# Ledger of designs, part 37: miniprotein binders against a9bab2

Target 1, 221 residues: a9bab2
Amino acid sequence: MRQRLTVSESKAIFHKEFPFVVPAVYRRLVDELIVELNLLKNQERFVADGVFAIGLTSIFLDFTKGYKPENQKGILLEAICKCTGFSASNLEQIALEAKKLANGLNTNEIKSLITDNNRDEKESTYKLINKNNHYSRIIAIGIYKLVDMQSNGFNKEEATENSYLDLVNNFGYTKERVEKDVNLYKSSLDKIEKALELIEMNIKDEKRRNKERVSRTKPGQ
Short names: E, the ipSAE of ESMFold2; O, the ipSAE of OpenDDE; V2, 0.75 times the mean of E and O plus 0.25 times the DockQ between their complexes.

## First folded at step 22 (miniprotein)

Design l3 (at its last fold request DockQ between E and O 0.84; V2 from the best seeds 0.78)
Fold by ESMFold2, look of step 22:
Structure l3 (fold): chain B 221 residues (1-221), chain A 120 residues (1-120)
Amino acid sequence: as target 1 above (221 residues)
Amino acid sequence: SDEELYQRAESLKKSGQFKQARRIFSRVVQRYPDHAKAWRELGRTLQEMGDYQRAVDSFRQAISMNPEDVDAYKRMAESLQEEGQYWDAIEMYWAALEINPDDDQIYAALEEAYALYYEE
């Protein structure tokens, strides 16, 4: 067994690396990623490969679309990764390389990218897509996003929403597990999108009401 | 009165007489369904007896009456874990964190709940 940081210890590091306030609506995203990454860091069979990196970066981008101020998003991801022992820059590079290799490939061609979970002999390069990697919800989203990249706005119907399930056994996972985790992801994304819409509506309403109050209190005495 | 019955049941629970405490707490919540503390203590008593599904049901009632009862969320999550409902337990721990965002015990419990979820 490898030694590990507690979530509380990682959160302490996070606050040192991210010296800004995290809006409440994003707090669960940040904390849940810290919990998930802490668990993965201590798993002997886990490799931060291309599928994982695609999943992590996609989750972060999807959930932080409305994040303000914009100039803090990169610092936020860096802090989440650093406090759990990962490198955001390395993961972003690995995700980009995996996306380039998978670009334009159909599901059967993506199977050729999936190899046995072996470490590089010299540890000089992460493997891009591993068979039998230690499972995570983040990897489930990575698999889903790989197939989503096959579809485009012109021919999206040819890659059905559930086509990603055809790859799941090639990774060594069960379809039931991956489908459940993808559906949880979609549900969570819908919830945060609705929460952000409500927050924006409340901001607009308060600005309108404030302007109305100011105009009604103009000097008329 | 409901206060007398509640205090009697709480005393029985403290002395380890869980079957008797359960019976009296059940009478209290039957007569006074909006009694949040009685629902919580019924849930805690059922936990001690290993009746985790009924404990979950009782904590859910307590939360319905007092949505800020962090202990009820945490204990509901623990009971859900014993029933193998790991994702539901995770959601209850997150609900507790919405109330107490800095609770290190809940973060430790979350880490274990995620580990159990992945072992499923």
Scores: ipSAE 0.720, ipTM 0.860, lowest interface PAE 1.1, mean pLDDT 85
Fold by OpenDDE base, fold request of step 23:
Structure l3 (fold): chain B 221 residues (1-221), chain A 120 residues (1-120)
Amino acid sequence: as target 1 above (221 residues)
Amino acid sequence: SDEELYQRAESLKKSGQFKQARRIFSRVVQRYPDHAKAWRELGRTLQEMGDYQRAVDSFRQAISMNPEDVDAYKRMAESLQEEGQYWDAIEMYWAALEINPDDDQIYAALEEAYALYYEE
């Protein structure tokens, strides 16, 4: 039985796998993902399926938009996944497959896929979209993003901002729970974006002040 | 003195005399509302008594007076968890970890709080 890693042990592995300094603004994200992934890895009813993979990769992408240098993002995700017993490359592939599948389907067709997964109790085949997967915020975001991707496709059905809630019951979750977690995600994302804007503004102001100082110290020839 | 009253209450708490400790801590914080430690220890006393709601209120006061009190955050999180406020507990554990990022016990408690949050 692979001995369950503690969060602290996973973090120690993370630091070995990611030999760079995580900027302060992204430390919370990294730590949250490590905690959540470490927990999920130890859940018996958890499957790292397409919805999960979409959720995880989307969360990571959305919250690391300002991350510099850009070339470290892939290594960062790999380190987060590896330290918790996941494969980033596998999850990215699964997410891509799930996205491709969803882009070709309308909301009703997606509902049918979720429902059909209940009928094919064949234990042996990996399912890209699972009903009654162990719930997490990552799954909630996966559902949200899955529907959002459809809305950008050809079937402009007037996907209302809350269209993802129509699938929630089909996944076996409550609308209130998923909505809460999606709203928390949106709020957190907004906070990070605002923080990054403030950082950029401060840098610009400092550069301006430095230029002004240099211009004042130039003796008027 | 405020310190003498505090020490007396602390002694009572340590001896398991929680009702008496609560009374004295309450007097201390009433007389000295800026006494962060007294608020925290009042919270701890209330927590031991199973009065989690009032414990949370006391810890909130302690944190307002001392925003670096890791123990107050941790104890507040524990009390919130007992009240079924799992998300708020999670946030308090994260706040504690911002101050002490290498606290293994807090991470363990945090992971459990997430587990409970996802079982709701």
Scores: ipSAE 0.816, ipTM 0.908, lowest interface PAE 0.5, mean pLDDT 90
ESMFold2 (binder alone), look of step 22: mean pLDDT 89; pTM 0.874
OpenDDE base, look of step 22: ipSAE 0.815; ipTM 0.905
ESMFold2, fold request of step 23: ipSAE 0.693, 0.665, 0.676; ipTM 0.839, 0.823, 0.842
ESMFold2 (binder alone), fold request of step 23: mean pLDDT 88, 88, 88; pTM 0.860, 0.862, 0.859
OpenDDE base, fold request of step 23: ipSAE 0.816, 0.815; ipTM 0.907, 0.907

Design l4 (at its last look DockQ between E and O 0.85; V2 from the best seeds 0.77)
Fold by ESMFold2, look of step 22:
Structure l4 (fold): chain B 221 residues (1-221), chain A 120 residues (1-120)
Amino acid sequence: as target 1 above (221 residues)
Amino acid sequence: SDEELYQRAESLKKSGQFKQARRIFSRVVQRYPDHAKAWRELGRTLQEMGDYQRAVDSFRQAISMNPEDVDAYKRMAESLREEGQYWDAIEMYWEALEINPDDDQIYAALEEAYALYYEE
């Protein structure tokens, strides 16, 4: 049998583990990760491997770039993982080890890491990729980020789309699915970056108004 | 008046006369294109008729006039899902959650929509 939580039950655990206010601009990120992770936890073929871990940690860092206070980001990731049955520290370690294994490798060498998933060294099987893992958008972004890390002097946008798509069939997925999900990620990232820029502008305007109000109402010499 | 015409169309919809209700709601929104409730009820009528794409278009109009109409977002998402437009449905459910953030039914619908999206 599998332990199963509804999304609402996971959210209840999340609020217990993260007893702080999540700023509105990050609320969808948090809730969407909870929905996605809850779905994946219930999939028998899903394994939290290195590409998944790279994807999850990259998404979290990219979308929480402006998060304040900084000291709550680690607690936030821990709460998201715990409420869906994952361990943030375990996933961060898996991502770190997967990055070490892929460091300095070209695309063909990465392919060999995918095909070595049944060696006696279980660490290599879980630290980079399992062929035919249960697909998610998080894995798509992990593939994209893995190849982006190895880029050397290429045009970032063009090299990224060509290079990571060349690996997709080796992971057991379709190029069309992965490309769509990477493009959705890029669009979502652009939207939150624009939202954060607007929030920063409004904060500056509010500070200016307060300074003018205080100087007008405070006599002082 | 538009109120009398609207009330007649609602009565026809409740009695299951969807073709007649659609015709009258269409007249209301043609004469009063800013009538958010009429757009929403036109969309609901089209849903009952299985015309999901025109339902989506009507709900989009209702949302443009009243962007806080949670029912319009939820019903638009349902219609998009019936058309196989799963990611667009997911986005409309998130818009509904921006307005009503603790709706357990929407979170259950999201989980189902993500599952359908990945089965595609």
Scores: ipSAE 0.682, ipTM 0.834, lowest interface PAE 1.2, mean pLDDT 84
Fold by OpenDDE base, look of step 22:
Structure l4 (fold): chain B 221 residues (1-221), chain A 120 residues (1-120)
Amino acid sequence: as target 1 above (221 residues)
Amino acid sequence: SDEELYQRAESLKKSGQFKQARRIFSRVVQRYPDHAKAWRELGRTLQEMGDYQRAVDSFRQAISMNPEDVDAYKRMAESLREEGQYWDAIEMYWEALEINPDDDQIYAALEEAYALYYEE
């Protein structure tokens, strides 16, 4: 039985796998993901399926839009996954497969893809979209993003902002719960975006002030 | 003096006389509403008594006066959890971790709070 890692142990591994400084604005994101992934890894009813993978990768991408340098993002995700016993590359692949499977499908057609995770069936085929997976906000966001990605394709007109809620019961969750977590996600994202904007403004102001100081220190010829 | 009353309440709390301690702490914070420690200790006393809602209120006052009080955040989170307010508890644990990012005990409590939140 793989000994359950503590969050501290996972964080120690993270620092070994990510030898760069995480900017302060992204530290909470990293820590949140480490905590949640560490928790989920130890849940018996948890399956890292396509919906989960879509949720995780989407969360990471959305919250790291301003992350610099850009080339560290992949390493960062890899480190987060590795320190919690996941594979970033595998999750990205599973996410892609799930997206492909759902591509071009309407909400009703997506419902047909949701299958019960009967653990007892040695079904050799990895199910990408599972019903009654251990619930997390990552799953909730995965459901949201799965539907949102479909709306960007063909029939933009019919996808209401809350179309994802029509699938929630088919996944085995309550609409209120999923909606709450999706709304919390959106709110958190807005907060980070505002924080980043403020940081950028402060940097610009500091650069301006420094230029002004340098210009004043030039001896008048 | 306010300090004498506070010390008396602390002594009562330490001896397990929570009802008496609560009365004195309440008097202290009423007379001296800016006494951050008294608010925190009132919260702790209320928590021990199982009055989690009032404990939360007391810890909120303590935090407002001392925003770096890690213990107040932690105790507030614990009290929120007992009241079934798991998300609010989670947020308070994160606030505590912003101050003390290497606190293993808070992480453990945070994981439990997430577990409870996801079991609802």
Scores: ipSAE 0.811, ipTM 0.904, lowest interface PAE 0.6, mean pLDDT 90
ESMFold2 (binder alone), look of step 22: mean pLDDT 89; pTM 0.875

Design l5 (at its last look DockQ between E and O 0.86; V2 from the best seeds 0.78)
Fold by OpenDDE base, look of step 22:
Structure l5 (fold): chain B 221 residues (1-221), chain A 120 residues (1-120)
Amino acid sequence: as target 1 above (221 residues)
Amino acid sequence: SDEELYQRAESLKKSGQFKQARRIFSRVVQMYPDHAKAWRELGRTLQEMGDYQRAVDSFRQAISMNPEDVDAYKRMAESLREEGQYWDAIEMYWAALEINPDDDQIYAALEEAYALYYEE
């Protein structure tokens, strides 16, 4: 039995796998994902299925929109996954497969894809969409994003902002719980976006000040 | 003096005389509302007494006066957890980690708080 890693041990591995400086604004995201992934890895009823993978990849994508340099994002996700015993490439693939499976389906059709994780059935068919998976905010966001992605495609008109809530009971969760976590996600995302805007403004101001200083120090020829 | 009363309360707290300590700390913070340490120690005393709601209030005051008080954040999180306010506890642990990012004990407590939050 692989000895459960502590968060500190996972963080130590992360620093080995990601030899770059994480900007301060993204440190909370990284640490939060490490904590949650480390926790989930050790939960007996947890399955890293398609809904989870969609949630994780979407969270990472949404919160790293301003991350520079852009070429480090892939390495960053890989390091986060590796240090917690996951595979970023596998999760990305599973997310893609789940998206493809749900593509073009309405909410009722998606309900039919939700299957019970009968642990007793032989390892053979990896189920992409599981009922009664160990709950996390990542799963909640996965459910939200699964429906949101579909609404953008075909029938934009009928997809209400809360259409994802219609699936929540089919997944085995309460609407209140999932809605709370989705709202917290949205709020957190807004906070980061505002923080990034402030950082950009400060950088622009500093550049302006530096230009003004340089212009003043040029001796009048 | 404020210091004499504070020291007396601390002595009582250390001796396990929490009810008496609470009374004196309460008096200190009433007379000297800007006494950050007294608010924190009042919170700790209340926590030991199982009065977690009042402990949270005391820690909030301590934090308002000293935003870098890692112990106050940690104790506030613990008290929130006892009150079943797991998300708020999580936020307080994160606040503590912003000040002390290498605190393994806080990470362990944080992970447990997440576990509790997801079992609700």
Scores: ipSAE 0.813, ipTM 0.905, lowest interface PAE 0.6, mean pLDDT 90
Fold by ESMFold2, look of step 22:
Structure l5 (fold): chain B 221 residues (1-221), chain A 120 residues (1-120)
Amino acid sequence: as target 1 above (221 residues)
Amino acid sequence: SDEELYQRAESLKKSGQFKQARRIFSRVVQMYPDHAKAWRELGRTLQEMGDYQRAVDSFRQAISMNPEDVDAYKRMAESLREEGQYWDAIEMYWAALEINPDDDQIYAALEEAYALYYEE
């Protein structure tokens, strides 16, 4: 897009497209995605590739796992994408196609797919990676998820916890940067999972206390 | 007494006499370590002097006593950014947004901080 939106303008569009209250535990996720997507959309050379699409959809699903009401999750993702000039349905399709392309491949086979020129490399780049894209944390998570999704399909010794780092040079990014961002992601995911667990415990305690109060109410009171 | 010293240091800071202002603010926080405003203004004074790491330390003290001080979070983030600690700066801007979620200036600063983080 030629239009350059401020974060404030994108948030105004978001509130029109998502006319519901975002629970506090998810507020930063939503706002941070808007900030990061707005930054990427303002870059004239950015093209949504497979790794980016896998990263974005994975981040959203992982962090909204406990989102209530459930029927608003799709509307939420659509609003986040639309307010920053992206299409949620298009990105989800790109992610699915990238996962199908990498399906059943080990890390070395993915590396070969990126580097070997047995097909139109330009088209293959758009299906998995566009090397002209500016780096983002979303791309780092896409690389991590791509390898993590394949770990069940190849030798366990080859699919170590940090196997995704073997691909970093092929994506044109620094190993140190990607490792830092993946570790931040893991830490953030642990924190929100703990927060959601506490929220669920509080709901159960409230239901138990309400049942105890009702069952102890004397007749005629 | 502490109000008199505080107001004198504020006047010196506004006149650009940062070394003198810093000395007096340092006395105020030593004598009155729970003086949140003095910690914040000490941090701002250190910021003007380019002592960003000690500015961060002062803002941290101000925040511990007044966790609703949006200016302290924003100033801490700015100082962290000057030190090249871009992710830490990002985290302080998010803390400021938890207090004031409709602050367009913080969102603009966040976008700039992410850009710097990715250029690193």
Scores: ipSAE 0.681, ipTM 0.841, lowest interface PAE 1.1, mean pLDDT 84
ESMFold2 (binder alone), look of step 22: mean pLDDT 90; pTM 0.897

Design l6 (at its last fold request DockQ between E and O 0.86; V2 from the best seeds 0.77)
Fold by ESMFold2, look of step 22:
Structure l6 (fold): chain B 221 residues (1-221), chain A 120 residues (1-120)
Amino acid sequence: as target 1 above (221 residues)
Amino acid sequence: SDEELYQRAESLKKSGQFKQARRIFSRVVQRYPDHAKAWRELGRTLQEMGDYQRAVKSFRQAISMNPKDVDAYKRMAESLREEGQYWDAIEMYWAALEINPDDDQIYAALEEAYALYYEE
């Protein structure tokens, strides 16, 4: 067991593990994940299961869309995880296995899987899908993404946009709570995407003005 | 003058006479609505009196006048937390961190606010 770290101590480790500049637009994402992971690490009911891992990796990838340079994204996630006592590679593997386990299942089959998975909880930290895990918005996004990933296939029928709420009670949470956190996530994602769009437009405008300035200052041939 | 009234209210607040301090700070901001420090101190006085709803309103005014007042953001977050508005409190702590990104006190308060948010 590791000694409980303050957020400040975790951030100090983060800067050792990620010795690069984090662009300002991503600073809150990084710091918010460190705060939340540090909190969750200390919770007795918390398990880094497959739904949590899907949530964490999905949040990170969604919010780092457009991150430059691309090759630093893996290092960034690893540093965030390591400084809070998690392993990014283990979480990525757990997320992959949870997706494989749930692949092609309907809602009733997923509910049954949640019940069956609890029989082996006592002896493993790498549990794939568990009920009554310590709630977090990361778990909420994991539930949402688990169903959303299934619904992105072809030949879907009936309702799909809120079907993740049908599973929420089986995880031991309330629909109202999970829906609130999913909506906050969508709103936050829209805001960062708009901020990135503005940054891109300003860069293109600066490049165009520089090309026009250089063209005006070049001597004629 | 506004400075004389402000200083008297500050003295009353320091001595624990919050009701009197609130009345004078309220007069200052009514007569001088661009007085950022008076809005902040009115908010702090209301906070000490447990009137968190009016404290939030006063801190919002202080922030509109001085958007770099980290104390106003932190105290607004504390008042929002007392009202059970945990996500709004979290957002004010993040706004404070945009100004002072290395403030260890804010990170500790933020972790506690997330804990409260998840316990709700």
Scores: ipSAE 0.727, ipTM 0.864, lowest interface PAE 1.0, mean pLDDT 85
Fold by OpenDDE base, fold request of step 23:
Structure l6 (fold): chain B 221 residues (1-221), chain A 120 residues (1-120)
Amino acid sequence: as target 1 above (221 residues)
Amino acid sequence: SDEELYQRAESLKKSGQFKQARRIFSRVVQRYPDHAKAWRELGRTLQEMGDYQRAVKSFRQAISMNPKDVDAYKRMAESLREEGQYWDAIEMYWAALEINPDDDQIYAALEEAYALYYEE
């Protein structure tokens, strides 16, 4: 039986797999993902399916928009996944497959797909979209993003901001829980974006001040 | 003196005399509202008594007086868990980890808090 890793052990592995300094603004994201992924890996009813993969990759993408250098983002995600017993490349592939599937389906067709997946109790086949998967905020965000991707397709007209809530019960979760976690996600994203904007402003101001200093110290030719 | 009263309360707490300790800590924080340690130890005493709601209030005061009190955050999180406030507990554990990022015990408790949060 693979001995369950502690969060601390997973973090130690992360530091071995990611030999770069994580900027302070992204440390919480990294730590949160490590904690949540470490927990989920040890849940018996957890399946790393398409909804999960969409959630995880979307969270990572959205929260690392300002991450520099850009070429470290892939390594960062790989390190987070590896230290918790996941494969980043596999999850990215699964997410892509799930996105492709969702882009071709309307909300009702997705509902039907979720329902039909429950009837086909054939335990043996990996499904991209599972009902009654172990709940997490990552799954909640996955559902949210899945619907958002559909609304950008052909049926833009009827997509309300809360359209994702119509699928929540089909997944086997409560609307209140999913809505709470999605709202927390949005709020957190807004906070980090504001923080990044402030950092950029400060950098610009410092550069301006430095240019002004240099211009003042240039001896008059 | 405030220190003498505090030490007396601490001694009572250590001896398991929580009711008496609570009374003295309450007096200390009333007389000296800026006494961060007294607020924390009042919280701990209340926690030992099973009064988690008032413990949380006391820990909040301790944190307001000393924002680097890792123990106050941890104990507040524990008390919030007992009250079923799992998300708030999670946030307090994260706050503690911002101060002490290498605390393995807090990470373990945090993971458990997430587990409880997802079981709701």
Scores: ipSAE 0.818, ipTM 0.908, lowest interface PAE 0.5, mean pLDDT 90
ESMFold2 (binder alone), look of step 22: mean pLDDT 90; pTM 0.885
OpenDDE base, look of step 22: ipSAE 0.815; ipTM 0.905
ESMFold2, fold request of step 23: ipSAE 0.624, 0.673, 0.644; ipTM 0.824, 0.836, 0.814
ESMFold2 (binder alone), fold request of step 23: mean pLDDT 88, 88, 88; pTM 0.864, 0.864, 0.856
OpenDDE base, fold request of step 23: ipSAE 0.816, 0.816; ipTM 0.907, 0.907

